# VHH binders against Inositol-pentakisphosphate 2-kinase (IPK1): the designs that were tried, part 3

Target 1, 281 residues: Inositol-pentakisphosphate 2-kinase (IPK1), of Saccharomyces cerevisiae (q06667)
Amino acid sequence: MQVIGRGGANILIDYGDPTWLWRCCIRWPDLLSSNNSYTIKNISYIKDYVEPLLHGLLCPMYLIDVDIEAIRPILSDFILNLDDKVVKVIKIKNLTNNTSNLILNNHFLKSYCSQNLQTVILELKPKWLYYDTDYCRNCTHNAFKGRGTKYCYNQLLMNPAHLELIFGECNIFPVKFKDAMHEYLRNDNNIFKILYDLQKKLTKNTTPISDIKSINDVNDEHLLLMTLRDVTCFIEWNSAENALHVNIIDVDLKPKEKWTHWTKTYSQLTSSQKIYHTSNK

## First folded at step 1 (VHH)

Design a27 (framework vhh_podentamig1)
Fold by ESMFold2-Fast, scan of step 1:
Structure a27 (fold): chain B 281 residues (1-281), chain A 120 residues (1-120)
Amino acid sequence: as target 1 above (281 residues)
Amino acid sequence: EVQLVESGGGLVQPGRSLTLSCAASGFTFSSYAYGWYRQAPGKQRELVAAISSGGTLYADSVKGRFTISRDNAKNSIYLQMNSLRPEDTALYYCARDYWEDSGYYEMDVWGQGTQVTVSS
């Protein structure tokens, strides 16, 4: 068993099953019980609030119990007090199991392929597709963090030809795959359009970040909006089928207490070098 | 320029002590919480100790041996490491937590790291 991925809030564990991974919450490094309580609440949130919005697109996942002694050697590196006998784990489908070759990795996306190039996977985070500022939130944030602004999912959403900037970094993408991606983006039922429309709808029912003064200004629609701004999308293409399959992960409930982070980031970006697009948002 | 700079690393024998320092510049130091992280070759980066307005917390592996402290007047945080073990060998990073509540640990500024090697 080994850790194969880590974010700020979660780790992904390879436990010897090629089809499945264990996704463990490590958001609260002080107490296992805090992470367990959150994991239970999170899975209920995903089922009741996220699944209806992203019907048929969510990666298969299941809440399971793992004995602490089976996972202690790994979790002790991430959680200071293992105060429960059982770990609440999300068993999640391994979306990259058929593709071992990382062929593109930049601040915009990752791409994997099978050895024979018959399977290509894109791993990407669209982030803020709809924004209510006059500047692009994603590009401005990337610039503020010292990252590149060459690629933008909002520009991709508006113009499928933007894909060629992304594909230009890797010459081994099959022509059939590129054609399938261009066709997919011309369809209004693509994942970027779906996320854009959901973010736009939820934004109308949430307090503007500039107006959030306390935790009481954060409603459930705001939490859904923030979830949809932080999802990870996997787009898998298979040459034989010549079809694209989308799986979405990282659809986690955001703690309301993050409102201070959101307002601070807003303040920082408002005072920073802003990046504007020429198209309407 | 927002910056954290670690110092104090080095080669020490098992059982000895070492103090790491982290100097902050370019922002209001007293407004933030801080953490010390470490990463050994082939291992994941792990939280060692954190300090906030709510107090301090420590990884189980260092509890009772390491002490984190801060000096707002000097814009610095410190990690006092006692009874060092070979398994403490790692690159040690100072990080600024955006949250003053230590329960969140969302680091937004990282230092470049200082190497600690515990070897006989």
Scores: ipSAE 0.000, ipTM 0.175, lowest interface PAE 16.7, mean pLDDT 83

Design a28 (framework vhh_podentamig1)
Fold by ESMFold2-Fast, scan of step 1:
Structure a28 (fold): chain B 281 residues (1-281), chain A 120 residues (1-120)
Amino acid sequence: as target 1 above (281 residues)
Amino acid sequence: EVQLVESGGGLVQPGRSLTLSCAASGFTFSSYAYGWYRQAPGKQRELVAAISSGGTLYADSVKGRFTISRDNAKNSIYLQMNSLRPEDTALYYCAKGDYEYDWGSEFDYWGQGTQVTVSS
């Protein structure tokens, strides 16, 4: 048993099963019970609100109970008071278990492959696909952070050939994989179009960020919209099937208290150098 | 309002060490993740090191040479840079993450930066 992924809110634990990982909430360093309570609320949110929108695309995940004694040596490094006998854990599918080689890592995506390139995985965060500003929020944010703007998911939505730029950074992508990706992007069922349509629909029912003045201006549709703007997508290609499979993770419930973060980011981008596209207008 | 103020940069010869400091104010320091980014002329900004309650993260180019640390009592984070190389020449930025920061997430707030120049 070992920690293989770390963040401020969660850790990923390899517990000896090649197919599954344990995802444990560590958001509240004082009390295990606080993390357990959130994990229960989060899985209910995902089941009731996220799963209906992303039908068939969510990474398999299950709420399970783990005896505290089995996980104490790991969790004691992250949580001061282990005040429950059981840890509420999300058992999630290990999406990169069969791919050991990180072959591309930039501001646009990460890519992994197996030996002999029989499996290729893309890991990406599409972020803001629909926006109602006159500038591209993703590119403007990347520019503000000093990151590159050469690749853009909003350009990809408009023109599948945009992938040729990213494929040019790695000469080992199989031709069949590249062909499958181009075909996938021409299909209206691709994940980028799905997320775009959902973000556009939810934006209609939410207070514009410029108009949020207090926590009371944030409704449940806004939280769902922000979840969909922060998902991680894994696209897996297998040469034997020559098919693409999409799994989405990081579909967590956002706390309403993050409204201050969202409004501050909006203000920073509004006063920064803006990047303009016509992809979504 | 959130403020991050970097210091400790300067001109240094290859093989030497520098310690960068970032003083934070305007929020509850201990609740957040922090990172150090750098940007060389003509290059995009890159994450060098990050620290949160979950641990530390380093770019491959600096692993074993740089160490990130925090002092909650002083509301500060530090970047200890050993065995400096000309390639480390850049403007170094301190950044504050969200309470929910994960190792793939973007940082929310930036300081103005401190210049590090490694040359003979």
Scores: ipSAE 0.000, ipTM 0.144, lowest interface PAE 15.8, mean pLDDT 82

Design a3 (framework vhh_enristomig)
Fold by ESMFold2-Fast, scan of step 1:
Formats: structure tokens, C-alpha cells, sequence
Structure a3 (fold): chain B 281 residues (1-281), chain A 120 residues (1-120)
């Protein structure tokens, strides 16, 4: 058993099953019971609010109970007080199980392939596809954080030719895969268009971040919008089917307390050097 | 295994100076932008400064002109030189890297923190 991944709020544990991983909440470093309560609430949120919007696209996930003694050696490094007898864990499909060859890895995208290049996976976070500002939120935020922008998913949404920047990063992408990606992006049912439309709809029905003055100004639609701005997309291509399959993960309920982080970030970007895109490519 | 270990905190008088260090291991330090954050008692964690892999720097408005961030890639070490310290600079300081576009197999790196206390 080993930790194979860590986000700010979760760890991924390989427990010896090639098909499944354990995803454990570590958002509340003080008490296990706080993380357990959140995990139960989070699964209900995903089922009731996220699944209806992204039906058929979500990675298989199941709430399970794990005995604390089975996971104590791992969790004691992340949670100060293990005050429950069981850990509420999300058992999640291992989406890269048969594609362990990491062929591209940067801040904006990871790509995996099978040994025979019959399967290719792209792993990416599209982030803010719809934005109200006249500047690109993603590129401006990346510049503010001191990272360069290799490619922009907002520009990709506007022009599929932007894919050539991604394909230029690695010379072993199969031609059939590249062709399949171009064809996929020409259809309105591609994942970038779906997320863009959902973010646009939710943005029209929520108070702008610039106008949030207290935690009481954060409603459920704000939380859902922020969830959709932080999803991870796995796009899998298989040569035999020559088809693309999308699985979405990281569809977590955001704590309302993050409103101060969101408003501060917005203020910082407003006062920073902004990145604008041309209306045409 | 990724590790970030902060040091150099302590007690200083208003108007004084202090230098913080963050020793990094377990990743390709040269390729990452690294940041300083701080958290005062009863307050939220706030961003202080970032230095890019290329050496470009950014600062929060509250510390501009008083703090200087730098890095030594040969030693895998990040620094924060603090001058003209004020009571409101009292906080635990953290070294961190933000992975917004990474995958869920990659660690989000936070250090253990180092306490800075500005006392009259």
C-alpha cells in the first residue's frame, strides 16, 4: 500500500488492486471524523448535483468503509487525530492502469500510452473555459503564479488547430490518434464545449465573484460552478475502436470558506498584468 | 519523495530583518515556480511571493519593496529576505508549489512552516 498521488484535499492510495484506487479526503488535518463527514456529503453532492450535468462522463466512484487499522500507517502522516474506527473512502477506477508509459508531463497536460501505442490517454484540467472578463482568466492566473503558458484550453475551444501545440510536444503520438482528436473537437458534444456551456449557464445565474462580500453571498450554484472549473478530464483513445472515451474526476464539493481565496485571487488578477487573446487565430 | 523544509524563523523587532530558507528535495527544483505563503493566528493563509523557474518574481502588495524572494538552483533552496518588518508580518511562513494543471498522481507540495514573530 502506497500513496501515488496527492492533491491539496485528497490522497490516492494504491492498495494492490490494479483496477481500483482509494481516494481519501485529507482536507481537515485535525480530525478524521471531519474528513469522513465531508466525504459522505461529497458523494451525495456528486450524485445529486454533478452527475445530472455530466451524465455518462463521470469516472466510476463508490463510497466504501475501510477499517482504520488497515490504513493507519498512511493516514497518520496526513491527519493528526484518527478519531474514528473506519475511514470513509471513495473507491475510484484506475484510469491509467494499462497505460503506465508517461510520454508527456507538464503543468498543463499529462499523456500516457500503452507499450504498443494502441492506447493513448490525455489527462488535463480545462479550468475556466467561460469567463466574464475581457482577459483570459487561465492565462492571466498562470502568469501571476509565475508559470509560462504552453497552450490554452480557451484558445483550443475557439480553434481545434491549437491541438498542434500539444502534438508538437511529443513526436510519438500516433497519426490515427491525432486525427481522432481533431474530429472529436469538431463536434459540439466534445468535453470542452460541454464544460464551457455549463460554466456559462451557471455564471449567468450567480453573483459575480467581484461582488461577494461575505460567506452568506456564496450559494450552491457558486459551489457547483467552482467544481466545474476544477475538474480533471481523462481522454482515452484506443486504436482498435478508433474512438475517444472521456472520464471526469475531481468533481468535489468546494467548502464555502474558500470564498475569501476566490475573491482575493480575483482582486490580485485584476491588479496584475493581464493576458488577452485575439478574437481570431 | 517530495519534501519542502522551511527554516530561519524567529523573533525580531519592528523594522528588523530576517532571512527564511526552504530546502527542497525529491523533484526537479529548477523546473518549478516556488512560492511563499503565510498564516497569522485566526486568519486565512495568504500568498506572499513567487519566483519562477526563470527567476522572475512577483509579490503581494503588502510586502512589495520590503521582501525579496530568490533561489539557488545549485542548492535546491528558496529564500525570502524580509526587511522593515511590521507586527502584521507575524505569521507561520510556508514554502509551496502550486500544481493547478497536474494530474492526481502528482503531489501538491507544502512545507512544515517556520514561525516569524515581530515583537516591539
Amino acid sequence: as target 1 above (281 residues)
Amino acid sequence: EVQLLESGGGEVQPGGSLRLSCAASGFTFDDYAISWYRQAPGKQREWVSTITSGGDTNYAESVKGRFTISRDNAKNTLYLQMSSLRAEDTAVYYCATDEYYGDWYEFDYWGQGTLVTVKP
Scores: ipSAE 0.000, ipTM 0.181, lowest interface PAE 13.7, mean pLDDT 82

Design a4 (framework vhh_enristomig)
Fold by ESMFold2-Fast, scan of step 1:
Structure a4 (fold): chain B 281 residues (1-281), chain A 121 residues (1-121)
Amino acid sequence: as target 1 above (281 residues)
Amino acid sequence: EVQLLESGGGEVQPGGSLRLSCAASGFTFDDYAISWYRQAPGKQREWVSTITSGGDTNYAESVKGRFTISRDNAKNTLYLQMSSLRAEDTAVYYCAAEYDDYGWDSYLDYWGQGTLVTVKP
């Protein structure tokens, strides 16, 4: 068993099954029981609120119980008090199984392929596809963090030819894969347009971040919007079927306490160098 | 208890050099991307430089080639070596720690108290 992925709130554990991973919440470093309570609440939230919006696109995931003794050597590094006898874990499909050759890795995306190039996977985080500022929130945030703005999902949404920037990063992408991606983006049911439309709809029903002054200004629709702004998308192509399959992960319930982080980031970006995009009319 | 403490600021003449330090405690320093920010009088706080947990560095265009960011994970300390200083570099310099993950939109971000750098003509 080993940790193969780490975020601020979760770890991914390889437990010896090539098809499945254990995803464990570590958001509250003091108590296992706090993370367990959240994990139960989170899976209910995903089923009841996220699955209806992203029907058929969510990565297969299941709530399971893992005995604390089986996972203690790993979890002790992340949680101080292991105060429950079981760990509530999300058993999640390993989406890079059979394609673990990482061929591209930068701030915007990762790509994996099989040894024979018959399977290609893109892993990406589209983030803020809909925004109500006059500047690109994603590019402005990336510039603020010292990341490049070379690839932009908002520009991709406006112009599918923006894909050539991704293709230019790696010269081994199969022609069939490139063609499949171009075809996929011409269709208005692609994942970027789906997320854009959902974010736009939810934005109309939420308090603007600039107007949030306390935790009481954050409603459940705002939390859902923030979930959709932080998903990870996997796009998988296989040459045999010559079709694209999308799986979405990281569809977690955000704690309301994050409102201070959101308002701080907004304040920082409004005073930073803003990045605008030229219309592709 | 998380703490970031900046030091090394002071007065320097144009063209001079200063080395800033940021001492960290209360978190797993080597898992974090650590950044320098600055705020000049009457202006907004701006990003200066970042070093990732893996050691990759990025710089604002205004300081590129003049400033060097580095880290010592054994000492839980971040450094900013500043050379060829200009009047426009006058600011309070802050270090900030953010968990180093794919999206860089981590929940955990910590800020120091700042250290003043004055470049006087």
Scores: ipSAE 0.013, ipTM 0.294, lowest interface PAE 7.8, mean pLDDT 83

Design a5 (framework vhh_enristomig)
Fold by ESMFold2-Fast, scan of step 1:
Structure a5 (fold): chain B 281 residues (1-281), chain A 123 residues (1-123)
Amino acid sequence: as target 1 above (281 residues)
Amino acid sequence: EVQLLESGGGEVQPGGSLRLSCAASGFTFSSYAISWYRQAPGKQREWVSTIYSGGSTNYAESVKGRFTISRDNAKNTLYLQMSSLRAEDTAVYYCARVDYEDWYSGEYYFDYWGQGTLVTVKP
């Protein structure tokens, strides 16, 4: 067993199964029981609130119990007190199982391919596709953090040709794959438009971040909106099918206690050098 | 091999000042956000400050106005200027390379940590 990924407050463990990974919550470093309680609540949240919105686009995942002794050598590096006899684990589909070559890695996306280029995978986080500010939230945040702003999912939403900037970074993408991506992005049911519409709908039912003054101003719709702003999307192309398959992960319940971070970030970006796009009218 | 090496810790009186340094090697320092963390005896690690590759900074509420994070990309060095030190600032201070920042929660996750430097503020 080995840790093969760390994102947010979770680790991904390769336990020897080529099809599945274990995703373990490590958000609370003091107590395993705190992470277990959250994991149970999180899987219920995903089933009841997230799955209905994304209609079969979610990566297959299952709540399982793993004996603490089987996973202790790994978890003891992340959690101080392993105070439960079992670990609540999310067993999640291994979306990069048939690809081993990372061929593109920038702030916009990662791309993987099989050795024979029969499979190409894009890994990306669209973040804030709908926003109620006059500036691009993603580009402004990237600029604030000193990241590049050459690539933008909001510009991609407005013009599928924006994808050519990314394809220009790596000359080994198969022509059929590039054609499939262009066709996919011109379809109104692409993942970016789906997430945009969902974020827009939820924004109408939530307190504007500028108006959040206490934890009591954060409702369930706001947490759901923040979940949809932090998903990871995998787009897989296989040359035999010549079709794209989308899987979404990182659809976690957000702790409402982080409202202070959201309001702080909003204030920082509002006071920073803002990035505007021509089509934000 | 990525390495982060802290220095500058020591004993100081309450109200005093110290400057911590973190020497980085084995990666393009200017391309990464780097954080300072601290761990007091018997407690979990606490985030102190982050400086992004573009120079923007972020601070924990407990240190705002007292600590200043900065970087010198030409020297591959991170600094933490600490002023108005208090007994509660006693901890081992670590620099850490930011691997991932959770957008929704603002929590930082790190792929490399230094060995730490001890700061003791005498009661």
Scores: ipSAE 0.000, ipTM 0.262, lowest interface PAE 13.0, mean pLDDT 85

Design a6 (framework vhh_enristomig)
Fold by ESMFold2-Fast, scan of step 1:
Structure a6 (fold): chain B 281 residues (1-281), chain A 120 residues (1-120)
Amino acid sequence: as target 1 above (281 residues)
Amino acid sequence: EVQLLESGGGEVQPGGSLRLSCAASGFTFDDYAISWYRQAPGKQREWVSTITSGGDTNYAESVKGRFTISRDNAKNTLYLQMSSLRAEDTAVYYCAKGEYYEDSYGFDYWGQGTLVTVKP
């Protein structure tokens, strides 16, 4: 048993099953029971609010109970007080199990392939596809953080030819895969267009971040919008089927208390060097 | 400038009670979860209790039923009411402000602490 992925709010644990991973909440470092309560609330939120919007696209996930003694050596590194007898864990499909070769890793995406190149997977975080500012929120944020701005999901959404820049970084992508991706992006049912439309719809129903002055200005629609701005998408291609399959993860409920972080980031970006794109919106 | 200032510590007999206070300044107090931690001599710092911005409370197993956390948003003050004190409660008690960073939750400010000694 080992930790194979770490975010601010969650860890991914390989427990010896090739098909499944344990995703454990570590959002509150003080108390296991707080993370357990959140995990129960989170899975209900996903089923009631996120799944209806992204039906058929969510990665298979199941709420399970794990005995604290089985996981104590790992969780004690992340949570100060292990005050429950069980850990509420989300058992999540291992989306890269058959594709162990990391062939591309940059600020835009990661790509994995099988040894025979018959399976290719893209792992990507589209972030803010719809934005109501005159500047690109993603590129401006990446520049502020000192990250690369060569590739952009908003530019990809506006012009599928942007994908050629990404494919140029790696010469081993199969031609059939590249063709399948270009065809997929020309279809209005692609994941970027779906997320863009959902973000645009929710933005119309929420208080602009510039206008949030207290926690009372944050409603449930805003939390749902922020969830959709922070999802991870996996696109899998298999040469035998010559089809693309999309799975979305990281569809978590955001705490309302994050409003201070969101408003701080907005202020920082407003005062930074902004990056603009020609919009077809 | 964010500041947290603890007070109310002192010497008390086993079974006694104390009320700790934490005066906060430099941030919008009512928007943040705030926690009490303690550090006993020769031991690691341990979590004691948390109160969220909405008033929800959580406690370490060792203090459940004996300690009560509360807040007064009008006074920007956090409290810890301690009762049925035991020798093992002897520690420096710290107030800690939580903050979210992207998807992380952590503590960006700690007070200087207030000493509680349970003396037979």
Scores: ipSAE 0.000, ipTM 0.221, lowest interface PAE 12.5, mean pLDDT 83

Design a7 (framework vhh_enristomig)
Fold by ESMFold2-Fast, scan of step 1:
Structure a7 (fold): chain B 281 residues (1-281), chain A 120 residues (1-120)
Amino acid sequence: as target 1 above (281 residues)
Amino acid sequence: EVQLLESGGGEVQPGGSLRLSCAASGFTFSSYAISWYRQAPGKQREWVSTIYSGGSTNYAESVKGRFTISRDNAKNTLYLQMSSLRAEDTAVYYCATEPYYDDFGYEDYWGQGTLVTVKP
């Protein structure tokens, strides 16, 4: 049993099953019971609010109970007080279990392939695809955090040729895979366009971040918008089918209390070196 | 009042070592993951290293094997031991909380920074 993925709010645990992973909430470092309560609320939120928007694209997920003693050595690194006898865990499909070779790994993108190159997977976070500023929110934020701007999913959305920056990171991508990706991005039913349209729609019903003055300015549509700005997309290609399959994870309910951080980040970015693209939004 | 205060910066020659400290107050230090970031002159901030409440650590590729992050929960202090320093390590170093909320962070506290200059 080991941690194979980490975020600010969740960890992914390999518990010895090749098909499934445990996704554990670590959002509240003080109490396991707080994380358990949130996990129950989160799975209900995903079912009732996120699944209808991303129908057919969500990674298979199940709420399960895990005995605390089975997971204590891992969770004690992340949660101070393990005050419940069970851990509420999201059992999620292991989307990379047949792709043993990690061929790209940076904070923008991971790519995996099978040894025979019959399966290729891209793992990425598109983040802010729709933005209401004149600058690229993603590139400006990444530059502010010192991450650089090697690829931009907003530019990819506007110009599929931007894929060549991703392909340029690794020269072993099969030609059929690259062709499938180019074809996929020409279709308006691609995941970037879907997320862009959803973010744009939800933005119409939310207070602009520049205008948020209190927690009362944050509504449920804003929380959905922030969820869609933080999803992880897995795009899997299989040479036998010569088809792409998309699975989305990290579709979590955001706490309203984050409004103070969202407004702080907005202020920091508007005062920083802004990054503009030549393409209209 | 929440406060993070960095110290230990200074001038050092290439190949030298420095130990940075970050003194924390006004919050439950032991409950937070805490990171080091740096900002070189004319550049954007760069993440350097994170230590989680349980003690596990992560490092940026550029500093792996040269820098070691650690914490002393009894003293509410974060450390960065820097060795084999290079000219490109010249930067203002900041400590910052990494709340257990996603990348945007809910309780994102930053220190005022400490300058490290690597030159003859």
Scores: ipSAE 0.012, ipTM 0.258, lowest interface PAE 9.1, mean pLDDT 83

Design a8 (framework vhh_enristomig)
Fold by ESMFold2-Fast, scan of step 1:
Structure a8 (fold): chain B 281 residues (1-281), chain A 121 residues (1-121)
Amino acid sequence: as target 1 above (281 residues)
Amino acid sequence: EVQLLESGGGEVQPGGSLRLSCAASGFTFDDYAISWYRQAPGKQREWVSTITSGGDTNYAESVKGRFTISRDNAKNTLYLQMSSLRAEDTAVYYCARGYDEFWEDSYMDVWGQGTLVTVKP
């Protein structure tokens, strides 16, 4: 049993099953019971609010109970007080278990393949596809953080040929895979357009970040919008089937208290060197 | 211990009825979708019916209109009322725990031991 991934709020645990991982909340470092309560609320939120919007696209996941003694050696490193006898864990599909080779890794996208190149997986975070500023939110944020701006999901959304930049970084992508991706992106029912449309729709019912002055300005639609701005997408291609399968993870309920973080980030970006996209001729 | 325990199986004649029960223990029953699956000798396990945490019901085409799934959250118990039974309904019936919208075999994390239903003239 080992930790194989960590975000700010969750850890991923390999417990010896090649098909499944345990995803454990560590958002509240003081009390296990706080993380358990959140995990129950989070699963209900995903079921009631996220699944209807992204139907058929969510990674298989479900809530399970794990005895504390089975997981204590790991969780004691992340949570100070293990005050419950069970841990509420999200059992989540291991989306990379058949792909051992990391063949591309940049700040926006990771790609994995099987040893025989019959399976290719893309792991990506589209972030802010719809934004209400005149500058590109993703590129401006990346520049502010000292990251690269070469690959941009908003440029990809405007022009599917932008994908050639990512394909140009690795010469071992199968031609059949690249053709499938180009076809997928020309279809209006691709994940980037789906997320863009959902973010745009939810923005109409939310207070602009520039106008948020207190926690009372944050509504449930704003939390859902912020969830959709922070998802991780996996696109899997298999040569035999020659089809693309999309799985989305990291669809978590955001605490309203994060409004101070969102407004601070907005202010920092508004005062930084902004990056604007020009239309292609 | 998280557990599901089926009961109510037995032998019936074609056209007969049976009521299966699934007793849940060790978890908050109200939070989960619970499903019925069945497996006939020499065949793959097949999904029969699901009831979501909110009470919405779904059925396989082969049983629609003949079987009714229900839950009693106060008793932590799932039911399957089976009517107009046919020889092809003969199988071991399993109760399985999952989440709403994730009621396919591969998404179930807790399985009961099964209860045998034999429809024989």
Scores: ipSAE 0.000, ipTM 0.116, lowest interface PAE 18.7, mean pLDDT 84

Design a9 (framework vhh_gefurulimab)
Fold by ESMFold2-Fast, scan of step 1:
Structure a9 (fold): chain B 281 residues (1-281), chain A 124 residues (1-124)
Amino acid sequence: as target 1 above (281 residues)
Amino acid sequence: EVQLVESGGGLVKPGGSLRLSCAASGFTFSSYAAAWFRQAPGKEREFVSAIYSGGSTTYADSVKGRFTISRDNAKNSLYLQMNSLRAEDTAVYYCAADEYYDSGWYEPSEYDYWGQGTLVTVSS
């Protein structure tokens, strides 16, 4: 059993099952019980608010109970007080199962493939597809963080041919895979268009980040919008089926307390060197 | 203007002790979580210890039982008492502060404010 992935709020644990991973909340490092309580609320949030918007696209996930003694050696590195006998864990499908070759890794996406090139997986974080600023929020944020801005999901939304720049970085991609991706992006039901439309709808019904002055200005629609701006998408292609399968993860309920982080980031970006594209509004 | 200023670093022999201090100004320190990180030459910044606004603490495995983190909110100060120092503890030590609880303690990128660092050298 080992940690194979970590983010600010969660860790992914390989517990010996090739099909499934344990996703454990570490959002509140003070108490295990705080993370357990959140995990229960998070699953309810996903079922009631996220699933209806992203029906059929969510990665298979299940709330389970894990005995603390089975996971103590790992969780003690992340949580100060293991004050519960049971850990609430999200059992999530291993979306990179049997693909260990990382063939592309840049600010835009990661790509994995099987050794025989019969499976190709794209891992991508579209982030702010719809934005309420006159500048590209994703590119401006990447520049602020010292990341590249050569590839952009907002440019991809404006022109599917943008994908050719990404394919040009790696000559290993199978022709059938590239053809499948081009066909997928020319369909209005692609994941980028779906997330763009959802973000646009929610943005028009929420208070702009610039106008948030206290935690009381954050409502449930703000949290849902922020969830959709922070998802991870996996696109899997298999040569035998010659079809694309999309799974979305990281659809977590954001704590309202993060409003200070959001307003701080907004202020930093409005004062930084901005990157503009042709209008995507 | 937000500032974190470390002090107390220096040269010490193996088995010795040092107490680091971090003075916070320009924000309400008492409501922030605070942490110590260190960076040895040619290495990335690594987590050492953290303390919540309420006083709860956590430590990296390499320093458990040897280092003690504490805070004094009335003086806007964070401390690290380092005992039984080893050559591998040689590093620049940084003070960091974060305003909310929902990030990974151990990740440098999660902290909003940083000090300039203070050098600790453990050598005979």
Scores: ipSAE 0.000, ipTM 0.204, lowest interface PAE 13.7, mean pLDDT 83

